# Ledger of designs, part 28: VHH binders against Serine carboxypeptidase-like 19 (SCPL19)

Target 1, 268 residues: Serine carboxypeptidase-like 19 (SCPL19), of Arabidopsis thaliana (Mouse-ear cress) (q8vzu3)
Amino acid sequence: SLLVKSLPGFEGPLPFELETGYVSIGESGDVELFYYFVKSERNPENDPLMIWLTGGPGCSSICGLLFANGPLAFKGDEYNGTVPPLELTSFSWTKVANILYLEAPAGSGYSYAKTRRAFESSDTKQMHQIDQFLRSWFVKHPEFISNPFYVGGDSYSGKIVPGAVQQISLGNEKGLTPLINIQGYVLGNPVTDKNIETNYRVPFAHGMGLISDELFESLERSCGGKFFNVDPSNARCSNNLQAYDHCMSEIYSEHILLRNCKVDYVLA
Key: E = the ipSAE of ESMFold2; O = the ipSAE of OpenDDE; V2 = 0.75 times the mean of E and O plus 0.25 times the DockQ between their complexes.

## First folded at step 18 (VHH; framework vhh_8h63_2)

Design f1 (from b1 with E54Y; at its last look DockQ between E and O 0.04; V2 from the best seeds 0.00; counts 0 for: pae O 11.9 > 2, placed apart)
Fold by ESMFold2, look of step 18:
Structure f1 (fold): chain B 268 residues (1-268), chain A 124 residues (1-124)
Amino acid sequence: as target 1 above (268 residues)
Amino acid sequence: ELQLVESGGGLVQAGGSLTVSCAASGRTFDDYAMGWSRQAPGKERELVAGITWYGSTYYADSVKGRFTISRDNAKNTLYLQMNSLKPEDTAMYYCAAHIKYGLPWRTAEYYDYWGQGTQVTVSG
């Protein structure tokens, strides 16, 4: 595990501890799942522990940290032509909960597989892998075993969230250790307004160099600076957003988005 | 294990062309993304070109339009065609394999197997 001291876009050292690391999954250890972990500000020893599962297209687990319920948000509420710097948010769930942000399945963020076969994914496989991940993670973090535990995610997580709860419960019943103090699941909304988050995705991708100047200018021109709730009759804007989505899907397969999150690491 | 052996390096005049080759043996060549990296004295290794098993390619800005990567899976051979060579292209050129599915293949950091290199020297 590593202790992260700074993030791109946040001025100065982080005023909170951010842990990252890998956990090996599977009988042969053929999948390596990456995670981010932030402790509660209030009382990490007694506050709930939650694993937050990302869903939806164009996201990695860092999206939970940046846009959902983590301690960071973009400065400002309205797009003004540039992607704003990061700031601490007053609405973070990590004020009262410990949150583990998992990159799953393999191919999400820094998570990877050692064979093509292990790289193939299904909802059932992912649910089992989340249980395996947690058992191994708790071995390395025994101070959190007794905390009330939840599986969380947004509505885009589909069956993964309740299915993971069920796999954890089954694992407890058949005697897998450590026993996990599972209390249920939580489906929640993003930390910031969804319209604001969506509207910043395109300028953010451009600012990180993930889309060309030409595509960005076409998007701004045709969409008028509004990249959400697009009028279906505005074919030019819709077509440009489709080109953006295609470009981003190719970049996600090469994981360039996480590469452009310049992060300083200190071994924890 | 995977072994990679480069060949085809040498001395070339500025503006000239050169092809370097990489023969792969051991593990299955056609399962992996492959790449060419270079290192000049006192500089960090730079991935100059990459190609996936499904045919997607990457080129560093410094070589884009001048270098072409290709692979022949039947011969387990990776190629780099280098045109319009400049003195700045002088380096040891390494063949590399990317075997961790899901990690970025467009940066040298995540390549797992490396050859011993072939020297390319551009005079001029």
Scores: ipSAE 0.267, ipTM 0.639, lowest interface PAE 2.9, mean pLDDT 76
Fold by OpenDDE, look of step 18:
Structure f1 (fold): chain B 268 residues (1-268), chain A 124 residues (1-124)
Amino acid sequence: as target 1 above (268 residues)
Amino acid sequence: ELQLVESGGGLVQAGGSLTVSCAASGRTFDDYAMGWSRQAPGKERELVAGITWYGSTYYADSVKGRFTISRDNAKNTLYLQMNSLKPEDTAMYYCAAHIKYGLPWRTAEYYDYWGQGTQVTVSG
């Protein structure tokens, strides 16, 4: 592990404690998972500990650190070929929590596998790997074993976080050590059931005033309340969905206060 | 990142049928609007068909009633069933994807991901 005192793009020393490192996991130690650990800026000894799982899958946890709930952010939106400047965020969760940003599975960020076989992963495997990672990490960080522990994540991590919590709980029940003080989990914009989520886009748009009452009623009537995998033979529903698309065409669906740009700013 | 690989192209006689496929990898493509474009020698690339994440479809006038675009999200695969093929349909066919909130009737230039293409040749 390494204590990071400064970063390119940040002027002066970091005003918070940042540790980075690798944890070897797997039966043969064929997977090396990289992490960013930011201590709570309030009371590290008593504040909750959260492992944050960035979605994608395969997105670097640096996205969590720099674009979600971490203490740092880029000052500008455009990259000009030079080291981008960094600034502190005012909304950082690290103000009240210890956060462990994990790059998982292998291939995410700086995490890697030593063999092709070890590089292969699945959601289920990732859940196990997260548990293994945590067990090993806690051994090296015993001072945090007693902290209330949470699993957090966003986007595709909606598929991973509940399973990881279950795996941790099962491990505890089986007597795995150290016992993890798991209290719960947090999800942001989680992927759960894609059909349900897709279906909800229409009523959500209506609820937010992005489509008219008339269009919404027409959509409900013509589509029968199902707005995903629509039968192409249902011309009326298809036409209404086109009208919906027209209304949404300039709106970023993942953040309705933003413009719908060609570049996708959010990785699912 | 999303990678696209087309297959199924070949030589077919006029009036015949052919199905081309596009296998997506790297990410699930069910969040994306997908499309098929084609480019004939000496012509500009044109969008032939599109399909949204909710299954709404678009077809160019030149292929309406003859071509069918479909997707299998479980297999992460896009299809284009081509019937009643004409010599004018001869082209390199490309699979394309754009952001999940995109419109399938956008011009080809607005798509963000492309495959290497599969050649379809229709003999007269």
Scores: ipSAE 0.005, ipTM 0.234, lowest interface PAE 11.9, mean pLDDT 89
ESMFold2 (binder alone), look of step 18: mean pLDDT 81; pTM 0.830

Design f2 (from b1 with K100Y; at its last look DockQ between E and O 0.01; V2 from the best seeds 0.00; counts 0 for: pae O 3.5 > 2, placed apart)
Fold by ESMFold2, look of step 18:
Structure f2 (fold): chain B 268 residues (1-268), chain A 124 residues (1-124)
Amino acid sequence: as target 1 above (268 residues)
Amino acid sequence: ELQLVESGGGLVQAGGSLTVSCAASGRTFDDYAMGWSRQAPGKERELVAGITWEGSTYYADSVKGRFTISRDNAKNTLYLQMNSLKPEDTAMYYCAAHIYYGLPWRTAEYYDYWGQGTQVTVSG
C-alpha cells in the first residue's frame, strides 16, 4: 500500500488521507484488485467504513466517483459532524466516513488478471471477489474491523451491491475471519441517467484540469457530447477518445502504479 | 521463460519497405498484447505499434498509415510491415509482450518480455 500526499494539479497537500494498493485474490493469486482508501477527516477510528463500488464501461470506480461526486467536488463545504445518511448526497462523505473505493472486476481501472481465465468475470464472481478482497484488506487494517461497515455503489452496480452484502454475511456465518461488522448497503442516485454518468467523466476531467482545453474542445466537436458507445465509423471521435484515455493513463501512472511493488509518495 | 527473437532488419532505401518479425521460443503463453518499440540513437524508446490477442491495434502517430502490425496466433509470431520508410525510422526495433489483462497496452510500461532487437537502417 502507498500513502499519497499530493496530486498533480491540486495545490498543496491533500486535505484527506489517501492510501492506494493492490490485494491479490484467488488461491493462485491470479487477480490483482486495485483500491483507493480515504480516511474520514473527522474520526476515522469510530466513523463508519464503506466500500464504494461502481460498474460500467470507461472508468474506474475512484475515477467516476471523484470526478462526479467525490472529495474533489466539495471544496468550500463542511459536514456538520453527523453520521452520514444512508442515501446519496451531493457532499463528500469522507468528511465523516472512511471510504474504500474498489476497482473491480479485473479490467476496471488498474485492476488486472494474470490469465485470460481469471480475467473473465460474472456478477457472482465479482460478489465473491469483493468479500475475498475485504477479508484480506481487514487483515492489513485491523484498526477498522470494529467500525460499522457498509457496501455502497452507484445505480449501475445495484445488482452487485446487495449481492456483496449477502456474500459478506454468509462468510461471517460460516466463520470466515476477520468478521466484518456489516450493517447494510447504500445505493447511489436512482434518478441519474446512466448515459449522463458515462459521458460525465470527460467534462469533469476537463473541469479539474486533467486534460487540456484543446483536447476537450476536440472531443466535444468530434463526438457531439457522447463519449460512450461511440459510433465505430466516427474515426475522429474514436481517435480523440484514445488520446483522452492515454492522457488519463499517464496521470494514473504517476499516482497509482503498483505491480506488486511499493511506491512511496511521502518522500516527494 | 518465454524468449522473443526478432528478425528481418537491415538496410533499406528511403521510400522502401521492410517486414520485421518476432517469434516466441518455447511454448505458447497467455498474452494480452504484443507490440513493437523502437529506439534511435540519442532518442527515447517509442512504442510504435501494438496488437491484442483479439486483434485490436494501436499505432503511434509517427507511423500511422505506413506501418501494419499483425500476428499469427497459430505460429506465435508477430509481424511489423513497414512501408514508405523514412530516414527518421532508423532505429533498433524491439518485440515485446504484455501479460497483464486489463492494464494499459498502448504504452510500453507493462510489457515485461522483450527481445534483443533487430536493426533497421533507412538511407537517403
Scores: ipSAE 0.395, ipTM 0.709, lowest interface PAE 1.8, mean pLDDT 73
Fold by OpenDDE, look of step 18:
Structure f2 (fold): chain B 268 residues (1-268), chain A 124 residues (1-124)
Amino acid sequence: as target 1 above (268 residues)
Amino acid sequence: ELQLVESGGGLVQAGGSLTVSCAASGRTFDDYAMGWSRQAPGKERELVAGITWEGSTYYADSVKGRFTISRDNAKNTLYLQMNSLKPEDTAMYYCAAHIYYGLPWRTAEYYDYWGQGTQVTVSG
């Protein structure tokens, strides 16, 4: 592990404690998972500990650190070919929590596998790997074992976080050590069930006043409440969905208060 | 609590084969590295074979090429196929689960949930 005191793009020393390192997982040691650990800026000894899992899958959790709930963010929105400047965020969760940003699975960020076989992963495997990572990490960081522990994530991590929590809990029940003081989990804009989520877009749009009552009623009637994988032979439903799409065409679907532009607002 | 019960031991002639089994109950063992240890009279208990939850295997030098450890998670059962048995293989064979993440799994020291053992006797 390494204590990081400064970063390119940040003027002066970091005002918070950042540790980075690798944890070997798999009992053969053929997977190395990289992490960013930011200590709580309030009370590391008593504040919650959260592992943050960025979705994708395969996206580096550096995205969590820089674009979600971490203490740092880029200044500006565009890369100009030089070292991008960094600034402190005012909304950082690290103000009240210890956060462990994990790059998982292998191939995410700086995490890697030593063999082709070890590089292969699945959601289920990742859940196990996260549990292994944590228990190994806690062995090297025993001072945090007693901290209330949470699993957090966003996007595709909606598929991983609940399973990881279950895996951790089951491991505890099975007597694996060290015992993890798991308290719960947090999800941000998670992927859960794609069909259910897709289906909800229509009533959501209606609820937000983005489509008329008339269109909504027509959609419900013609589509039978199913707005995904619609049979093209159902012309009325298809037409109504086209009308819906038209209404939504200038609205950013991931944030309805924003314009639908070819810009990644997450980077803004 | 995870409970382990060994079976299949017995008397076998040198050069013979024997399979011992370990039935797990109380909990599933799919998250554990599992191992076979043996203890001969007057000797220390030694790990002879181990298998991780991923299926990676380990064998002591004394049994390499002769013993095969395997697991059936659906049956919650661990196996040790012993071929080309020698008199020096005579021992009480124990099944155990490794529960300590971050610690070595190739030594018997960090295994737990030991069964009662099954006796294997190889006659010369």
Scores: ipSAE 0.030, ipTM 0.512, lowest interface PAE 3.5, mean pLDDT 91
ESMFold2 (binder alone), look of step 18: mean pLDDT 81; pTM 0.820

Design f3 (from b1 with T28E; at its last look DockQ between E and O 0.01; V2 from the best seeds 0.00; counts 0 for: pae O 8.8 > 2, placed apart)
Fold by ESMFold2, look of step 18:
Structure f3 (fold): chain B 268 residues (1-268), chain A 124 residues (1-124)
Amino acid sequence: as target 1 above (268 residues)
Amino acid sequence: ELQLVESGGGLVQAGGSLTVSCAASGREFDDYAMGWSRQAPGKERELVAGITWEGSTYYADSVKGRFTISRDNAKNTLYLQMNSLKPEDTAMYYCAAHIKYGLPWRTAEYYDYWGQGTQVTVSG
């Protein structure tokens, strides 16, 4: 694991504790699940611990951290041609809770599998993998075993969250160790503005290198910086958004992130 | 454990063509995305072409339309057909395999196994 002291776009050292790393799971350690862990700013020793499940397309787990309930956000309400720097948010759940941001299943963000069979996924398999992740993670973080524990996620992860709680509870009952102090789950919408999140997805994909400068510039020109609820009569914007959606779906279909979608690819 | 051995490099005139090959041994070839990277003196390593176990392909802009990657799973062999060669294509060409399902395969940094390379020199 790695203690992260700074992030691109945030000025100076982080005023909260951030850890990243991989946990090996599966029969022969053939799945590597990546996580971000943010300690509570209040009392990490006694505050609740939550795992937050994010599975939105085109996002890494840091995207869940930025757009869900974590301590950072982009400054500003609307895209104006530049992606603003990061700032602290006053609405972070990590002011009073320890939060694990997990990328699951393999193929989400930086999480990967070492074999083709291990890469194959189902909702049931993912629920079991979350339980395995937690038990292994607690072995490496014994100071958190006694904390009240919750499973959380937004609407995309809605069915996975209750299923993971069920798997944890069953694992405890069957005697899997360490026992997890499960108290419940939370499903909800983050306090972030949905329209702001949607409108930043395109610039964020560009900043991550998932789409080309040419495609991004074409989207900017044709859509005027507004990438949701677009006028259906604006054929250029609609066509460019279709190309963006196609590019992002191909990243998922190619089993890894596409580094660069080009304008000429999508216009030809 | 996977071993990769490149062959077929050499000297060609600008505008000419050349095919380089990569023989794989030690593990099942069918399981991996495969790729060709190149490195010229003083330059960064560049992934010029990739091909998945399912047959999907990737080409860097610098070679798109001129280079063709292919694989023969029965022979455990990867090929790069290079046409319309330019002096700028002069480099050591490396065969590589990507075995981490879910990580980027269109960039060289996530490729796990590498050959020793074969030199391609384009004069003219």
Scores: ipSAE 0.365, ipTM 0.708, lowest interface PAE 2.2, mean pLDDT 76
Fold by OpenDDE, look of step 18:
Structure f3 (fold): chain B 268 residues (1-268), chain A 124 residues (1-124)
Amino acid sequence: as target 1 above (268 residues)
Amino acid sequence: ELQLVESGGGLVQAGGSLTVSCAASGREFDDYAMGWSRQAPGKERELVAGITWEGSTYYADSVKGRFTISRDNAKNTLYLQMNSLKPEDTAMYYCAAHIKYGLPWRTAEYYDYWGQGTQVTVSG
């Protein structure tokens, strides 16, 4: 592990404690998972510990650190070919929590596998790898074993976080050590069920006044409440969905207060 | 998530040999460490052999040198070759699965999935 005192783009020393390192997982140690650990700026000994899992899958959790709930952010939105400047965020969760940003699975960020076989992963495998990572990490950081522990994530991590929590809990029940003080989990804009999510887009749009009552009623009637994978032979439903799409065409679907531009406002 | 179906059990004389198999389905077989457990009437279920997803094997002392666990990932099948069988080996044999990605100090006796079992009876 390494204690990071300064970063390119940040003027002066970091005003918070940042540790980075690798944890070897797997019986053969063929997977090395990289992490960013930011200590709580309030009371590290008593504040909660959260592992943060960025979605994608395969996105680096540096995105969590720099673009979500971490203490740092880039100044400006454009890259001009030089080291981008960094600034402190006022909303950082690290003000009240210890946060462990994990790059998982192998291939995410600086995490890697030593063999092609070890590089292969699945959601289920990732859940187990997260548990193994944590237990190994806690061995090296025993002072945090007693801290209330949470699993957090966003986007695709909606598929991983609940399973990881379950895996941790099962491990505890089975007597794996060290015992993880798991309290719960937090999800931001999570992927859950794609069909349900897609289906809800229509009533959501209506609820937000983005489509008319008339169009909504027509959609419900013609589509039978199913607005995904619509049968092309249902012309009426298809036409109504086209009208819906037209209404939404200039609105960013993931943030309805934003314009629908070619630039992605949200990191996956 | 992972379905396991055992087969190959039966009656065998002491000193004989028997091979039991386990067919896996529903998930990627090679993500899982696999094991064979057995339970005799009135006794607790015990792990007799295990094989990791990497192919590393381990055996209980009671079967070491006599039993061989193996897997064919292409066929999603787990095997247990049992030689020099003893009446004490009589039990229901269960196929089990877990994802074992552990440090060397971690035990491998924890499984998340189980089959229905296949009966092995050794007469003496």
Scores: ipSAE 0.010, ipTM 0.236, lowest interface PAE 8.8, mean pLDDT 90
ESMFold2 (binder alone), look of step 18: mean pLDDT 81; pTM 0.819

Design f4 (from b1 with E54G; at its last look DockQ between E and O 0.03; V2 from the best seeds 0.00; counts 0 for: pae O 12.6 > 2, placed apart)
Fold by OpenDDE, look of step 18:
Structure f4 (fold): chain B 268 residues (1-268), chain A 124 residues (1-124)
Amino acid sequence: as target 1 above (268 residues)
Amino acid sequence: ELQLVESGGGLVQAGGSLTVSCAASGRTFDDYAMGWSRQAPGKERELVAGITWGGSTYYADSVKGRFTISRDNAKNTLYLQMNSLKPEDTAMYYCAAHIKYGLPWRTAEYYDYWGQGTQVTVSG
């Protein structure tokens, strides 16, 4: 592990404690998971510890650090070919919590595998790997074993976080050491059930005033409350969904306060 | 809603080439990340190739260097150029799409839309 005291783009020393390192996991140690650890700026000994799992899947956890709830952010919106400047965030969760930003699975950020086979991953495998990572990490950081522990994440991590919590709990029940003081989990904009989520887009849009009462009623009647995998032979439903799409065309579906911009990246 | 229709499948000899296409309709094509999956008899469906909104690509190890995925947003069409075909490539090939989350080259489970598939048969 390494204590990071300064970063390119940040003027002067970092005003918070940042540790980075690798943890070897797997029976053969074929996977090396990279992490960013930011200590709480208030009381590291008593404040909660959270592992943050960035979605994608496969996005770097640096996205959590720089774009979500971390203490740093880029000052500008555009890259001009030079080192991008960094600034402190006022809303950082690290003001009241220790946060462990994990790059998982292998291939995410600086995390890697030593064999091609070890690079292969699944959601289930990732849940196990997270548990392995944490137990190994805690051995090296025993001072944090007693801290209330949470699993956090966003986007695709909605598929991973609950399973990881279950895996951790199961490990505890089996007597794995060290015992992890798991208290719960937090999700932001999570991926959960695709059909439920897809179906809910219509009533959500209506609830937010993005579509009219008339259109919503027409959608409910013509589509029978099912707005995903619609039968193309149902012309009325299809037409109403097109009207819905038209209403939503300029709105970013994952964040309705933003414009629907065409960008080639996956949100964390 | 997005509708996907595959075409171009057929019988080809080992070592041959084939291009399959997927025509999209109903929504703006360029709002979706796209992928090709295939399913052989008795086997699970597997992701073969993926392409993001802006054209970043992924390939399964089994087809890397032989297959090329591409898209024409102006035509609302997805393509898969298959070269050096092998009997092991015999499968129903499916076009898939998903919206603005997830990487198209991880698992096929989170794709939101699927076509009916086009059959590709490679004779030995």
Scores: ipSAE 0.006, ipTM 0.182, lowest interface PAE 12.6, mean pLDDT 89
Fold by ESMFold2, look of step 18:
Structure f4 (fold): chain B 268 residues (1-268), chain A 124 residues (1-124)
Amino acid sequence: as target 1 above (268 residues)
Amino acid sequence: ELQLVESGGGLVQAGGSLTVSCAASGRTFDDYAMGWSRQAPGKERELVAGITWGGSTYYADSVKGRFTISRDNAKNTLYLQMNSLKPEDTAMYYCAAHIKYGLPWRTAEYYDYWGQGTQVTVSG
């Protein structure tokens, strides 16, 4: 794990504690789950600890950090071709809680599997993996074992969140250690506007190599750098956004993030 | 463990053609994205072509239209057909495998297994 002191797009050192890392899970370490951990700004030793589960593939836990309840947000909704600028948000839950932002299942953000079998997912498998992740994480962070613990997530994660609580409770009953001080779960909607997320999500997908340079350049030119609230009469922008959406959907549907999307439908 | 052995490199005149091959062993060949990277002296390694287990291909702009990647599952062999070769194509060519399901495969950074390379020299 690493303590992160600065982030691209944020001026100066972070005024909160951010840790990132991987936890190996599965029978032979076949899955590596990536996380962001933000300590409470108030009293991390006594404040609640929550794991926050975001929606499926294509939306990393950084999206939960930026668009839901974390301490950072993109400054405005205008993209200027580089790493988007970041600012502190006024309404972060991390002002009063410690939050783990988990990238699960494998294929979400930086989380990956070493075999195709380990990469295949189901709701039940994901619930077990979250429990395994937490037990291993608490071994490395014993100072948080006694904190009141919650599982949270957005509406997309609605089945996963209660199921993870059940798996944690069953693990405690079976004597798995460390015992987790589970208090319950929280389901909520993202705080930010989905249109703003869409505008920054396209450049982020390009930076991760999920879409081709050609598709990204076509989107940038045809949409004028704005990928939300597009003029419906702008057929080139609309067609390029449909190609983007199709590409991201195919990657998710096949459970394989090894694809590079085909060139856009519109020749420039 | 996956093992990769390249062959077929050599000296060729500008404008000529060459096929390099990579024999894979130790794991199921078609479970991975596979690719060809090259490195010339004093330059960064460049992923020039890739192919997914599902058959989708990737080519760097520097080689598009001249190079063709393919694979033969029956022989566990990856191929790179290089046509219209230029002196700037001179490099050590490496076969590589990408086994980290969920990470990008069109960049050399996330490739896990590498061959020893085969030299391709294009004289002008």
Scores: ipSAE 0.283, ipTM 0.638, lowest interface PAE 3.1, mean pLDDT 76
ESMFold2 (binder alone), look of step 18: mean pLDDT 80; pTM 0.815

